# Designs tried in a protein design chat: VHH binders against o29008. Part 21

Target 1, 271 residues: o29008
Amino acid sequence: MDREEIKVAVLRMEGTNCEDETVKAFRSLGVEAEAVHIKQFYSDMIRFEEQRSVFDYQCLVFPGGFSAGDYIRAGAIFSARVKSVLRKDIEEFIKMGYPILGICNGFQVLVELGALPGFDEDKPLAEKPEMALAMNDSSRFECRPTLLKKESEKCIFVKNLKKDVVMFPVAHAEGKVVFPSGKEDEYLERLTSNDQIVFRYVDEKGDYAGYPWNPNGSFYNIAGICNATHTVFGLMPHPERAFFGYQVGRREGYGDGYCIFRSVVDYLEKL

## First folded at step 5 (VHH)

Design s47 (framework vhh_3k1k_2)
Fold by ESMFold2-Fast, scan of step 5:
Structure s47 (fold): chain B 271 residues (1-271), chain A 122 residues (1-122)
Amino acid sequence: as target 1 above (271 residues)
Amino acid sequence: QVQLVESGGALVQPGGSLRLSCAASGFTFDYYAMRWYRQAPGKEREWVAGISGSGGRTSYEDSVKGRFTISRDDARNTVYLQMNSLKPEDTAVYYCAKHDWELLYGDYTDHWGQGTQVTVSS
């Protein structure tokens, strides 16, 4: 499809500026994008000009979050609401091959919805969550740059990424990827065999290392994963904060996050 | 800093026409739905018309349907209200509003302009 036909919905969550940065990133690529409050997708009690369908869009983004205390409660409530009112529409959206991106607490939302790890191609949303994002091992809010090694060739969000290692910032209190007790090795084998591990935390030499390089203690240094069809992607670091050169201390051009958004546009142009 | 400046209000005869304009600045205009409200003397402020950020969807209060048309020019950061077949009951101060979703569960805050007076009288 042509770029002018592509529309991205960045879902509105509590917290002021994260939606605007993501909207601006997509618009800079020549794609229509707007912030959409979740209620616009299901309420017929609002004015007609405010009403939306998820099918008005070809990409949904659950954006990054805000402070630790409010983020935990708001994220859980938001996930429950999405699951209650949009479950069927999101399942159909995924089955149609349309991409969904979850950043930081947006990744947590996708996990709570059962969209990730998303092992079953025929059942996009699991009945119950199959993994969790737990409190950081440090029991502290982590806010700093991280180095990430690209692990996936099939995830549509990294097709345009030619670098082996990228730098995205983190800002979270709950970022630790955990799998069900006693199932860690089974999940690792399934994720690895189906190319669903997208990014892993590394040190400055490109080696898999513990804290502080793995900022939260995530199992297997996992920073981001995608579902079995490789179109739903969640990660704890913030590529939208590394999109423009000025965000990463460059005079002009783009940062490493540019390739994540460009990959989505390239994917949709080929549909 | 959000700024909305309404213009075009005037005294007109019943059955006449008038076009109101609202010039917006301080935000990314095409990201937001825009609305028109009005307030007659001694009455509560009431919604009149709305237009989506893309311009693809519009809605109207029942008493103005078929008579009023809302439109926008995103290149000029302006929203318009074309008012036809004006009635004395349309006499009010008309306000432009930026519609923003402020809260997680569908609460919103409208940011208002200062208004423009429309008077319909013989």
Scores: ipSAE 0.013, ipTM 0.425, lowest interface PAE 8.0, mean pLDDT 83

Design s48 (framework vhh_3k1k_2)
Fold by ESMFold2-Fast, scan of step 5:
Structure s48 (fold): chain B 271 residues (1-271), chain A 122 residues (1-122)
Amino acid sequence: as target 1 above (271 residues)
Amino acid sequence: QVQLVESGGALVQPGGSLRLSCAASGFTFDYYAMRWYRQAPGKEREWVAGISGSGGRTSYEDSVKGRFTISRDDARNTVYLQMNSLKPEDTAVYYCATHDWELLYGDYTDYWGQGTQVTVSS
């Protein structure tokens, strides 16, 4: 589709601190983006100019930042509401090949919705969560740059990314990727064989390492994953905070996060 | 923090035209839908027109449709109401409004300007 036909909805969740940066990132790429409250998708009590359909958009973003200490509970509550009012529309949106991005607590939302790991291509949203994001092993809020190795070549959000290692900041207390007890090897095999592991935490040499390089103790150093169709992507680090050069100490240009947003725009232009 | 300041109200003759302006500050203007309301003496405040954050959707109360046009200039953080073919019944204080979604599951808070008086009389 033409770029002027692309519209991105950045879902407004109370306590988010990244929706403005996310909207700005997309608009800088020449596509329309706006913040949308979930009520705009289902309420007939609001004026027509404020009403929205999921299908008014070609990309949905669940941004980061409900709170530093309670991402899991906030994400679960929001996800329950999304499921109660938008389940069928979001399932159709995914089946049509339209991308969804979840950042930080937005990744938690996608997990709670059953969209990730999303093993079943015929059932985009699982009936129950199939993984979790647990409290950091350090029992601390972790807020710092992290180094991530790109593992996937099929995820639509990394098609424009040619670097092997990128730097995105984290800011979370509950970012530890965990799989059901006794199913860790099964999940790892399924995710790896279908190219669903997108980023893993690494040290300065590009090697997989524990704390502090893996800031939360995530299984297999997983920082981000995508669903089986490679169009729904969640990650704990914040690419929208590494989009512009000035966010990473440069006067001009772009940071490593630019390629995440550029990749999805490029994908939509080819639909 | 949200401030809305209306201007442009005046005394005009029936059949005349007037453009109202609303200058917004304290929020990311282009994310928010903007609305115009009016209130005549002894009546409740009534909705007149609305425009989406993207500017792509507009809506109007039936009595003003075809005569009034809402528009926005996001570079100037301003919303406008162009009023044509004015009638004595259009006499009212005109208010600019927006809202902030305060609760994930609940209500929103309307923010209002102080209003600008439009009087249509010979």
Scores: ipSAE 0.005, ipTM 0.287, lowest interface PAE 11.5, mean pLDDT 83

Design s49 (framework vhh_3k1k_2)
Fold by ESMFold2-Fast, scan of step 5:
Parts: sequence; C-alpha cells; structure tokens
Structure s49 (fold): chain B 271 residues (1-271), chain A 122 residues (1-122)
Amino acid sequence: as target 1 above (271 residues)
Amino acid sequence: QVQLVESGGALVQPGGSLRLSCAASGFTFDYYAMRWYRQAPGKEREWVAGISGSGGRTSYEDSVKGRFTISRDDARNTVYLQMNSLKPEDTAVYYCAVHTWELLYGDYTDYWGQGTQVTVSS
C-alpha cells in the first residue's frame, strides 16, 4: 500500500506517557500517526470527528509509561476493557496481517489480552492470559540502557535490523517475563521452534548474563516476543526512546530503535 | 496546565467575514480534537464545529455548514474558525474547547478558553 494510506493508532491508556515519541517516530517516516482513546472506537457519545474504527488504521501501538496510581491494576482494567469492546475487531485485524506493537506496559497489555505469546494462529487472542510480566527480581525500578541480541528473523518489526545487538533503554518496576509454573520448558521449546523470541538481554560480550544485564530477571533473558504469525510484537525496552540520534547521545541521525519503526512501515508498504 | 486563548472577535456587518484563532498550550496539541462553541445572551452554549487531531475529519452544526470552516496549524498550536456570510443570528461569544483524557478513567476533561465576542450588526 502507499505511505499516504498508512495510519498508525497509538492507543491512549492508563499509565502511558510515551505517545509523543511514538507518534513522532512514525510521522518522521512519512506515515500518519495519532493518539487514540479507546472510547473513540466504540462510543456513540463521541462527536463524529473523533470517532474511529480499528480498521481506519494499519498498525496499533500500545505505548509505554507509568501512572501516578496503581500501574498493574490500571493496565489490567484497560486490557479487560479493550478485550470486552474490541476483541472481534483486534482478532480480525491480526488475521488480516496488520501489525500490533506493545512497548513496556503496552507489552503487559498484549499479554493480558492473550495476544502474546499467541501460539494459536486461528485464535489470535487467548481466552485467558498465558504468561505474565512480574515485579523485577531486584524489587527496584530499573532505569538504564540494555543490550539486546536479535533472535528472530521472522518478526516483521526486526526485518530492517541488520545489527546482532542493539541498545534500548528500560524504565520499569514490573518487567520480569514469567511463564506458568511447570510449563517453562514447553513454552521455551514452542517459542524457539516458531521463531517467536525476538530479543534477549546480553552483556557487552554478547553473553546471556544475569543482573544487571538482565535487568528484571526475565526467564531465558527474554526482552521481547512476537506471536505465531510474527505480526504482534511486545518488548519491555523502549525503542521509541532510541529512535533519534539525540536520544542516545549522538549529534545527528538515528538510534537503534529506528529500525523497529522502519521495519513496520516497510512491511505495510508491501501489503 | 491546559490554556486556550481565543482572539479575533469583532463587530462585523451582515454578509461579512471573520477569522477566529485559538492558541493552545499545556497539552500535546496535535493529538486531540479541537472544537468551537458559541453562546448568545440568554441561550445555552452550543457546539459549532470540530476538527480531529489529525485534521482529516471535520464536523459542523447544520446552521453553519457551508459558511464556517474549521482548520488547525499544529506547528503553531492554533485552531481557526473562518466565518463567512455572517448573519445577525451568529452573534455570540465564541469559545475554543479541547477534550483531554484523564489518567485512570479515560473520561473527557473539557477545557475552555475565556471566549471572544462576535457581534453581527443589524
């Protein structure tokens, strides 16, 4: 499709504060992007100019951030609301091959919707969450650069990424990837076999090291995963904060996060 | 926090034209729909026009459709209302408004400017 046909919706949700960077990143690539509140997708009380359909867009983003209140509870309430009013539309959106990105607490939303790990191609949203993001092992807010090794060739968000290791910042208290007790090996085998592990935390030598390189204690050093069709991607680090060179201490140009957003645009232009 | 400042109101003759401006600050302007409302003495405040955050969708009250045009300049954080073929019935204080989203509940919070007086002389 032409770039002029591509529109990205960055969903406003409880605890988000990274909508600006995400919208700016997409707009800098020549596609339209805007922040959209969930009520705009279902409420007849919203004036016509604010009403939206999921199908007005070709990419949905659940951005990262924090709330002044209860981060986890706010995210769970938002996820339940999204699933209640948009479940059918989001399932159709995924089946049509349109991408969804979840960053930081947005990854948590995709997990709670049952979109990740998303093992069943015929059922894009599981009935119940199949994994969780738990409190960091350090019991601390972790805010630092992280080094991530690219593990997937199939995820549409990393097709433009040629580097083996990228640097994205984290900023979270609840970032630990956990799988159901007793199913860790089964999940690992399924994710690995279907190329669904996208990024794993590494140290400066490229080794899968523990804390502080794995900032939250995530199982298998997992930093990000995608669903079975490779079009729904969630990650705890913030590529939108590593998009522009000035965000990562460079005078000009782009940071490692650029390739994540460029890959989405390139994918959509080929649809 | 959120501040809206209207300008451009004036006394004009029937059939005349006027452009109102609303300068916005304290929020991410290009993410939110902007609206114009008006209130004549002794009447309720009524919606006049709206424009989406992207600028791609506009809507108008029936009595002003074809005469008024809403537009926005996101680089200047300003929304405009171009009023043509003005009638005595358009006499009112015109208000700029934005609906922003609350953190936990996601409810609209309406913010209003101070208003700008438009008078169409008979």
Scores: ipSAE 0.005, ipTM 0.288, lowest interface PAE 11.6, mean pLDDT 82

Design s50 (framework vhh_3k1k_2)
Fold by ESMFold2-Fast, scan of step 5:
Structure s50 (fold): chain B 271 residues (1-271), chain A 122 residues (1-122)
Amino acid sequence: as target 1 above (271 residues)
Amino acid sequence: QVQLVESGGALVQPGGSLRLSCAASGFTFDYYAMRWYRQAPGKEREWVAGISGSGGRTSYEDSVKGRFTISRDDARNTVYLQMNSLKPEDTAVYYCAKRDWELLYGDYTDYWGQGTQVTVSS
């Protein structure tokens, strides 16, 4: 589709404050993007200028956040609301091949919706969550740069990423990827065989190392995963905060996060 | 900090036209729907017109539909209200408003400017 036909919705949710950075990133690539409150998708009590359908958009983003507060509680409340009013629309959106991105708190939302790990391509949202993002092993808020090794070739969000290792910042208290007890090997095999592990934390040599390089203790150093159709992607680090060069200490140009957003635009232009 | 500054209000005779402007600052203007409200002496503040952040959707109170047009210039962070075929009943202080949604509860808070007086009288 033509670039001017692409519209991105960045959903506003409790505890997020990165929606503006995400909207700006997409708009800088020549596509329309706007912040949308969940109530705009289902309330007929609001004025027409504020009403939206998920099908007005070709990409949905559940943005990141680092606001002080209860990240787990806020994400659970938002996920419950999404499930009650938008579950069927989001399932159809995914089945149509339209991308969804979840950053930090947004990754937690996608996990709680059952969209990730999303093993069944015919059932985009599981009945119950199949994984969790737990408290950091450090029991502390981690806020710093991380190095991530690209593991996936099929995820639409990294198709145009040329580097093996990128630097994105993290800012979270709950970011530890955990799978159901006794199912870790099964999940690892399924994710690996279907190219669903997108990024893993590495050290400065590119090796899979523990803390502090794995900032939260995530299983298998997982930093981000995508669903079975490779169009729904969640990650704990913040690519929208590494989009512009000035965000990462460069005078001009783009940071490593640029390629995540450009990959989505490129995907939609080919759709 | 959200700031809205209205201008363009004047005394005009019935059948006349005015264009109101609202200069906005302190937020990312093109992300938010903007609205115009008015308040006549002794009455509640009433909604007049609204425009989406993208500018693609507009809505109007029934009594002004076909006479008033809301528009925006995102490069200038300004929202406009073009008022045609003015009637004495349109006499009011006109307010520009930004709506901010409460994420958790799905409610909202409106931010207002100081207002601009429109008087329609012969």
Scores: ipSAE 0.006, ipTM 0.351, lowest interface PAE 9.7, mean pLDDT 84

Design s51 (framework vhh_3k1k_2)
Fold by ESMFold2-Fast, scan of step 5:
Structure s51 (fold): chain B 271 residues (1-271), chain A 122 residues (1-122)
Amino acid sequence: as target 1 above (271 residues)
Amino acid sequence: QVQLVESGGALVQPGGSLRLSCAASGFTFDYYAMRWYRQAPGKEREWVAGISGSGGRTSYEDSVKGRFTISRDDARNTVYLQMNSLKPEDTAVYYCAKYDWELLYGDYTDYWGQGTQVTVSS
């Protein structure tokens, strides 16, 4: 499809932020994008011009940006609403091959929906969550640049990424990737064999290291994963805050986050 | 601070045409649906037309459908109302409005401009 036919929905609800930066990133690539309140997808009390269908879009983004403390709970509430009112539409959207991106608390939303790790390509949303994002090992809000090693060649969000290591900032209190107790090795083997681990935290030499390089204590240094069809991607760091060079201390050009957004646009142009 | 400035209102003969403009500032224009309302003397404000933030959806009040066209130019932060085949009953002050969510509990809030007078008569 041509770029002018591509439309991205950046979902919003009370407590979300970063939707402006995400919309700006997509629009800078020549793609139509807009912020959409979740109620626009299901409320009959909204005037027709404000109503939306998930199928009006070719990409959905669940943005991050909840603050620490009481507002972290807003992500779980958002997940419950999405699951109750949009589960079937999102499942169909994924089956059609349309991409979904979850950033920070958006990654938590995709986990709560059962979209990630998304092992069953015939059932895009699991009946119950199969993993969790737990409180950081430090028991504090982590806000810092992180270095991430690209581990996947199949995830559609990293096809345009030529670098081995990228820098994206994190800002979270609950970013620790955890798998069901006693199943960690099983999950690791399956994620690795299916090319579903997209990014892992590394130190300045590109080595897998603990805190502070792994800012939350995530299992296997996992920073982001995709589903079995490689079209649903969740990550704790914020590529939309590393899209423009000025966001990451460079005077001009693009930051490492550019390639994430460019990759999905390239994918949709070929769809 | 949200600011909406309407212009283009004038005296016009029945059957004539006018294009109203609304210049917006103080918010991310292309994220929000925009609407036109009108108010005739001694009457309540009524909705006339609406356009989604993306521009992909439009809607109209029945009495103006086929005669009025709403459009937007996001590069200029402007929404337009093209009015054709004007009738005396279209005489009113026309208002531009930003349609906004009250995110705390899903209530809707319209921010209004100052209006522009359209008079259709001899």
Scores: ipSAE 0.000, ipTM 0.232, lowest interface PAE 13.1, mean pLDDT 81

Design s52 (framework vhh_3k1k_2)
Fold by ESMFold2-Fast, scan of step 5:
Structure s52 (fold): chain B 271 residues (1-271), chain A 122 residues (1-122)
Amino acid sequence: as target 1 above (271 residues)
Amino acid sequence: QVQLVESGGALVQPGGSLRLSCAASGFTFDYYAMRWYRQAPGKEREWVAGISGSGGRTSYEDSVKGRFTISRDDARNTVYLQMNSLKPEDTAVYYCAKTDWELLYGDYEDYWGQGTQVTVSS
C-alpha cells in the first residue's frame, strides 16, 4: 500500500503523554499516526466523529508509558475489557496480517491479553495468559541502556535491522519474563523452533550474561518475543527512546530504534 | 495551558450565514477531535458538531444537518463552524471544546473556550 494510506493507532494509556515519542517516530517516517483512547473503539457514548474501528488502522501500538497502578493489575484490567469488547476485532486484525507492537507496559498488556507468546496461528488470543512479566530479581526499578542481540529473522519489526546488537534503554520495575513452572524447556523449544525470540540481553562482548546485563533476570535473557505469525511483537526495552540520534547522545541521524519502526512501515508498504 | 478562543459571533437575520472560528493553543491540535456546543438562554449545553483529529469523520446534531459544516485547519490550529440558513432557534452562545480522556478509570474531560454569542433575530 502507499505510505499515505498507512495509519497507526497509538493507544492512550493514562493522563501522561507517553505516546508522543511513538507518534512522532511514525510521523517522521511519512505515515499518519494518532493517539486513540480505548473507549473510542467500543463506547456508544462517544460522539460519532470520535468513534474508531481497529480496521481504520494498519498498525496498533500499546506504548510503554507509566500505568495507573501496578503493571500486572493495569494489564489484567485492560486485557479483560479488551477481550470483552474488542476480542473478535483484534483476532481478525492479527489474522489479516496487520502488526501490533507492545512496548514495556504494552508488552505486559499483550501477554495478559493472550496475544504473546501466541503459539496458535488459528487462535491469536489465548483464553488465559500463557506467560508473565514478574518483578525484577533486583527488586528495584531498573533504568539504564541495555544491549540486545537480534535472534529472529522472521519478525516483521526487525527485517530492516542489519546490526547483530542494538542498544535500547529500559525503565521498569516488573520486566522479568517467566514461563509456567515446569514448562520452561517446552516453551523455550517452541519459541526457538518457530523463530519467536526476537531479542536477548547481552554484555559488551555479545555474551548472554546475568545482572546487570540482564537487568531483570528474565528467563533465557529474553528481552522481546513475537507471536507465531511474527506480526505481534512485545519487548521490555524502549525503541522509541532510541529512534533519534539526539536521544542516544549523537548530534544527528537516527538511533538503533529507528529500524524497528522503519521495518513495520516497509512491511505495510508491501502488503 | 489549554486555551480555546472562539470568534465570529454576531447578530444576523433569519436565513443569514455566519462562520465561527476557534483558535487553539497549549496542546498538539491535530492530535485531538474538536467539537462545537451551544447553550441557549435557560437551557443546558448541547452538542452541535464534531470533527475527528484526522478530519476524516464529521458528525452533526440532527437539527443542523445540511445547514452547518465543521472543518479544521491544522496548520493554523483552528476549527471552524460554517452556519447557513440560520433560524431563531440557533440563537445561543457557541463553545469550542477539546476532549481529554483518561484510560480505564476516568470519564471524559472537555476543555471549553469562553464562547461567542450568535443571535438570530429580525
Scores: ipSAE 0.005, ipTM 0.287, lowest interface PAE 10.9, mean pLDDT 82

Design s53 (framework vhh_3k1k_2)
Fold by ESMFold2-Fast, scan of step 5:
Structure s53 (fold): chain B 271 residues (1-271), chain A 122 residues (1-122)
Amino acid sequence: as target 1 above (271 residues)
Amino acid sequence: QVQLVESGGALVQPGGSLRLSCAASGFTFDYYAMRWYRQAPGKEREWVAGISGSGGRTSYEDSVKGRFTISRDDARNTVYLQMNSLKPEDTAVYYCAKHTWTLLYGDYTDYWGQGTQVTVSS
């Protein structure tokens, strides 16, 4: 589709009172993007001109937090609201091939909805969660740069990414990827065989390493995964905080996060 | 119609405690973030404490951290502010506020209560 036809919804819930870096990232790429309060999708009590349908958009983003505390527990609360009201529409949105991005607590939302790991192409949302994001092994809030090795060639969010290793910051208390007890090897085999592991934490040499390089103790150093159709992507690190050069200590240009947003725009232009 | 009614304000000695209540009606209470603000004579209204819609997150102005606790009872549509170790500088009218978001105004306070007076004096 033409770039002018692309509109991105960055979902919000109460308690966020900061500028949305994700909206700015998409707008800088020449596509329309707006913050949409979740109530706009289902409430008849707001003005009709502010009501929205999921299908008004070609990409949904469940965003990361703006301050250190804003989203760390809000992901579970936000997921409860999304699941009860929007489940059917989100399921159809995924079936139509439209992308969904979940950042930090947004990844938790996608997990709680049953969208990730999303093994069944015919059932975009599982009836119950099939994985979890648990408390960090350090039992503390982790806020630092992380180095991520690209593992997937099929995820639509990384097709523009030519670098093997990127640097995105993390900011979370509950970022540990865990799979059902006794099923870890089964899940790992399924995810790797279907190219669903997108990023893994690495050290400065590009090797898989533990804390602090794996900041939360995630199984297999997993930092981000996508669903079986490769159009729903969740990650704990914040690419929207590494989009502009000034965010990563450079005077001008773009950071490594640019390629994540550029990739989804490129995907939609081909749809 | 949206209505916020504060109560619990009183005259109290330094070091004392008060619990403020805010009874809400006319909206889906557990969906919205609630906040407490205060305004002392001759000063601007300042934020004191906030609580997310489901109570999962609380936040406080630095001057009240460790002394004030915000909480909510969604079954009773009520938000509370427990104030301990009160100081003369805490003297103000305390306002309960409903926070929301719209496309035009972003994140803002759309409804305020009429306030409850807290006076800390010996």
Scores: ipSAE 0.000, ipTM 0.109, lowest interface PAE 17.9, mean pLDDT 80

Design s54 (framework vhh_3k1k_2)
Fold by ESMFold2-Fast, scan of step 5:
Structure s54 (fold): chain B 271 residues (1-271), chain A 122 residues (1-122)
Amino acid sequence: as target 1 above (271 residues)
Amino acid sequence: QVQLVESGGALVQPGGSLRLSCAASGFTFDYYAMRWYRQAPGKEREWVAGISGSGGRTSYEDSVKGRFTISRDDARNTVYLQMNSLKPEDTAVYYCAKHEWELLYGDYKDYWGQGTQVTVSS
């Protein structure tokens, strides 16, 4: 499809304003993008010009952006609303091959919906959550740059990424990827065999190291994963905060996050 | 700061016509839907007509359909209400409104002009 036909919805979460950078990133690539409150998808009480359908868009983004204290409450409320009002529409959206990106709290939403790890290609949303994002091993809010090694060649969000290692910032209190007790090796085998591990935390030499390089203690240094069809992607670090060069201390141009957003646009142009 | 200034209200005889104008400032006019409301003495304010930001969609209260036409001129930051076949029942103060969707709260922040008086009588 042409870029003029592509429209991205960045879902607004109450108590935060972090969707602005994601909207700006997509618009800079020549794509229509707008922030959307979840009520716009389901409420008959809002005016016709503000009403939306999930199917008005070709990409959905569940953004990061909650502060440590505020997001515990706001994130739980948001996840519950998405489950109750949008589950069927999101399942159909995924089956149609349209991409979904979950950043930080958005990754948690995708996990709670059963979209990630998303092992079953015929069933985009699992009946019950199959993994969790737990409290950081440090018991602290972690806010700093992280180095991530690209592990996937099939995820549509990294097709334009030529570099082996990228730098994205993290800002979270609950970022630890955990799998059901006693099933860690089984899950690792399934994710690895189907190219679903997208990024893993590394140190300055590119080695898989523990804290502080793995900021939350995530199993296998996992920073981000995608579903079995490689179109739904969740990660704890913030690529939207590494899109422009000025966000990462460069005087001009783009940061490493640019390629994540460019990859989505490239995918949709070919769809 | 958002400002809406209505004009064009007058005394007119039954069956006559009037064109109301609303001059807007303090925001990117062509991005927003605009609406006209009216309030007669002793009555609640009622919606009359609406036009989308693109101008592609218009809507009307049943009692004015076929008689009133809403339009906009984005180059002049102005929305209009053309009123034909006026009736005594159309006598009211007419208000221009902008409803700003507040994403943070999932609710509207309403902006109103001060109104322009339309009187339909001898």
Scores: ipSAE 0.014, ipTM 0.342, lowest interface PAE 7.8, mean pLDDT 84

Design s55 (framework vhh_3k1k_2)
Fold by ESMFold2-Fast, scan of step 5:
Structure s55 (fold): chain B 271 residues (1-271), chain A 122 residues (1-122)
Amino acid sequence: as target 1 above (271 residues)
Amino acid sequence: QVQLVESGGALVQPGGSLRLSCAASGFTFDYYAMRWYRQAPGKEREWVAGISGSGGRTSYEDSVKGRFTISRDDARNTVYLQMNSLKPEDTAVYYCAKHDWEFSYGDYTDYWGQGTQVTVSS
């Protein structure tokens, strides 16, 4: 599709600003993007100029950026509302091949919706959550740069990413990827065979290492995964905080997060 | 710091036209819906017109439909209200408002300009 036809919705949740770095990232790439409060998708009581449909957009982003203490509460409240009012629309959106990105607490929302790990191509949203993001093993808020090894070639969000290792910051208290007890090996086999593991935490040598390189203790060092159709992507680190060079200590240009946003724009232009 | 500065208010004869402007600063203008309200002496402030951040959706109070047109120029950070076929009952102070959502309170927060006086009389 032409770029003038592409619109991105960055969903606003409790405790987030209408203006955020994700909207700026997409607009810098020449596509239309706006912040949208969840009630604009379901409330018939607000004025028409404020009302939205998910089908007004070709990409949905569930952003990060909650206050440190609000991550799990805000995500759980938001996911409950989405389930009650938007489940069918989001299922159709995914089946049409339109991308969804979840960052940090947004990843948790996608997990709570049953969109991730999203093993069933015919059922984009599972009836109940099939994984969780648990409290960090350190029992502390972790805020630091992380190094991530790219594991997937099929995820539409990493098609433009040619580097083996990228640096994105984390800021979370509940970032630990966990799978149902006794099913860890089954889930790992399924995710690996279908190219759904997108990023894993590594140390400065590119080796899979524990704390502090794996900041939360996530199973298999998983930092981000995508669904079976490779169009719904969630990750704990913040690529939108690594989009511009100045955000990561470079004086000019772009950071490693640029390629995440550029990849989805390229995907939509070919759709 | 959010600032909204209205201009264009004047004395006009019934049937006349007037264009109001609202210059915005201190926020990313094209991300937010903008609205016009008015307040006549001794009355409550009433909504007149609204436009989405994308500019694709507009809405109007019934008494001004077909006579007033809201528009925006995102390159100039300005929202406009074109008023045609003005009537004496359109006499009021007109206010520009920035719409900002805060769902935790079940509502949104508006930021207001200082207003611009429109008087329609012979």
Scores: ipSAE 0.005, ipTM 0.318, lowest interface PAE 10.6, mean pLDDT 82

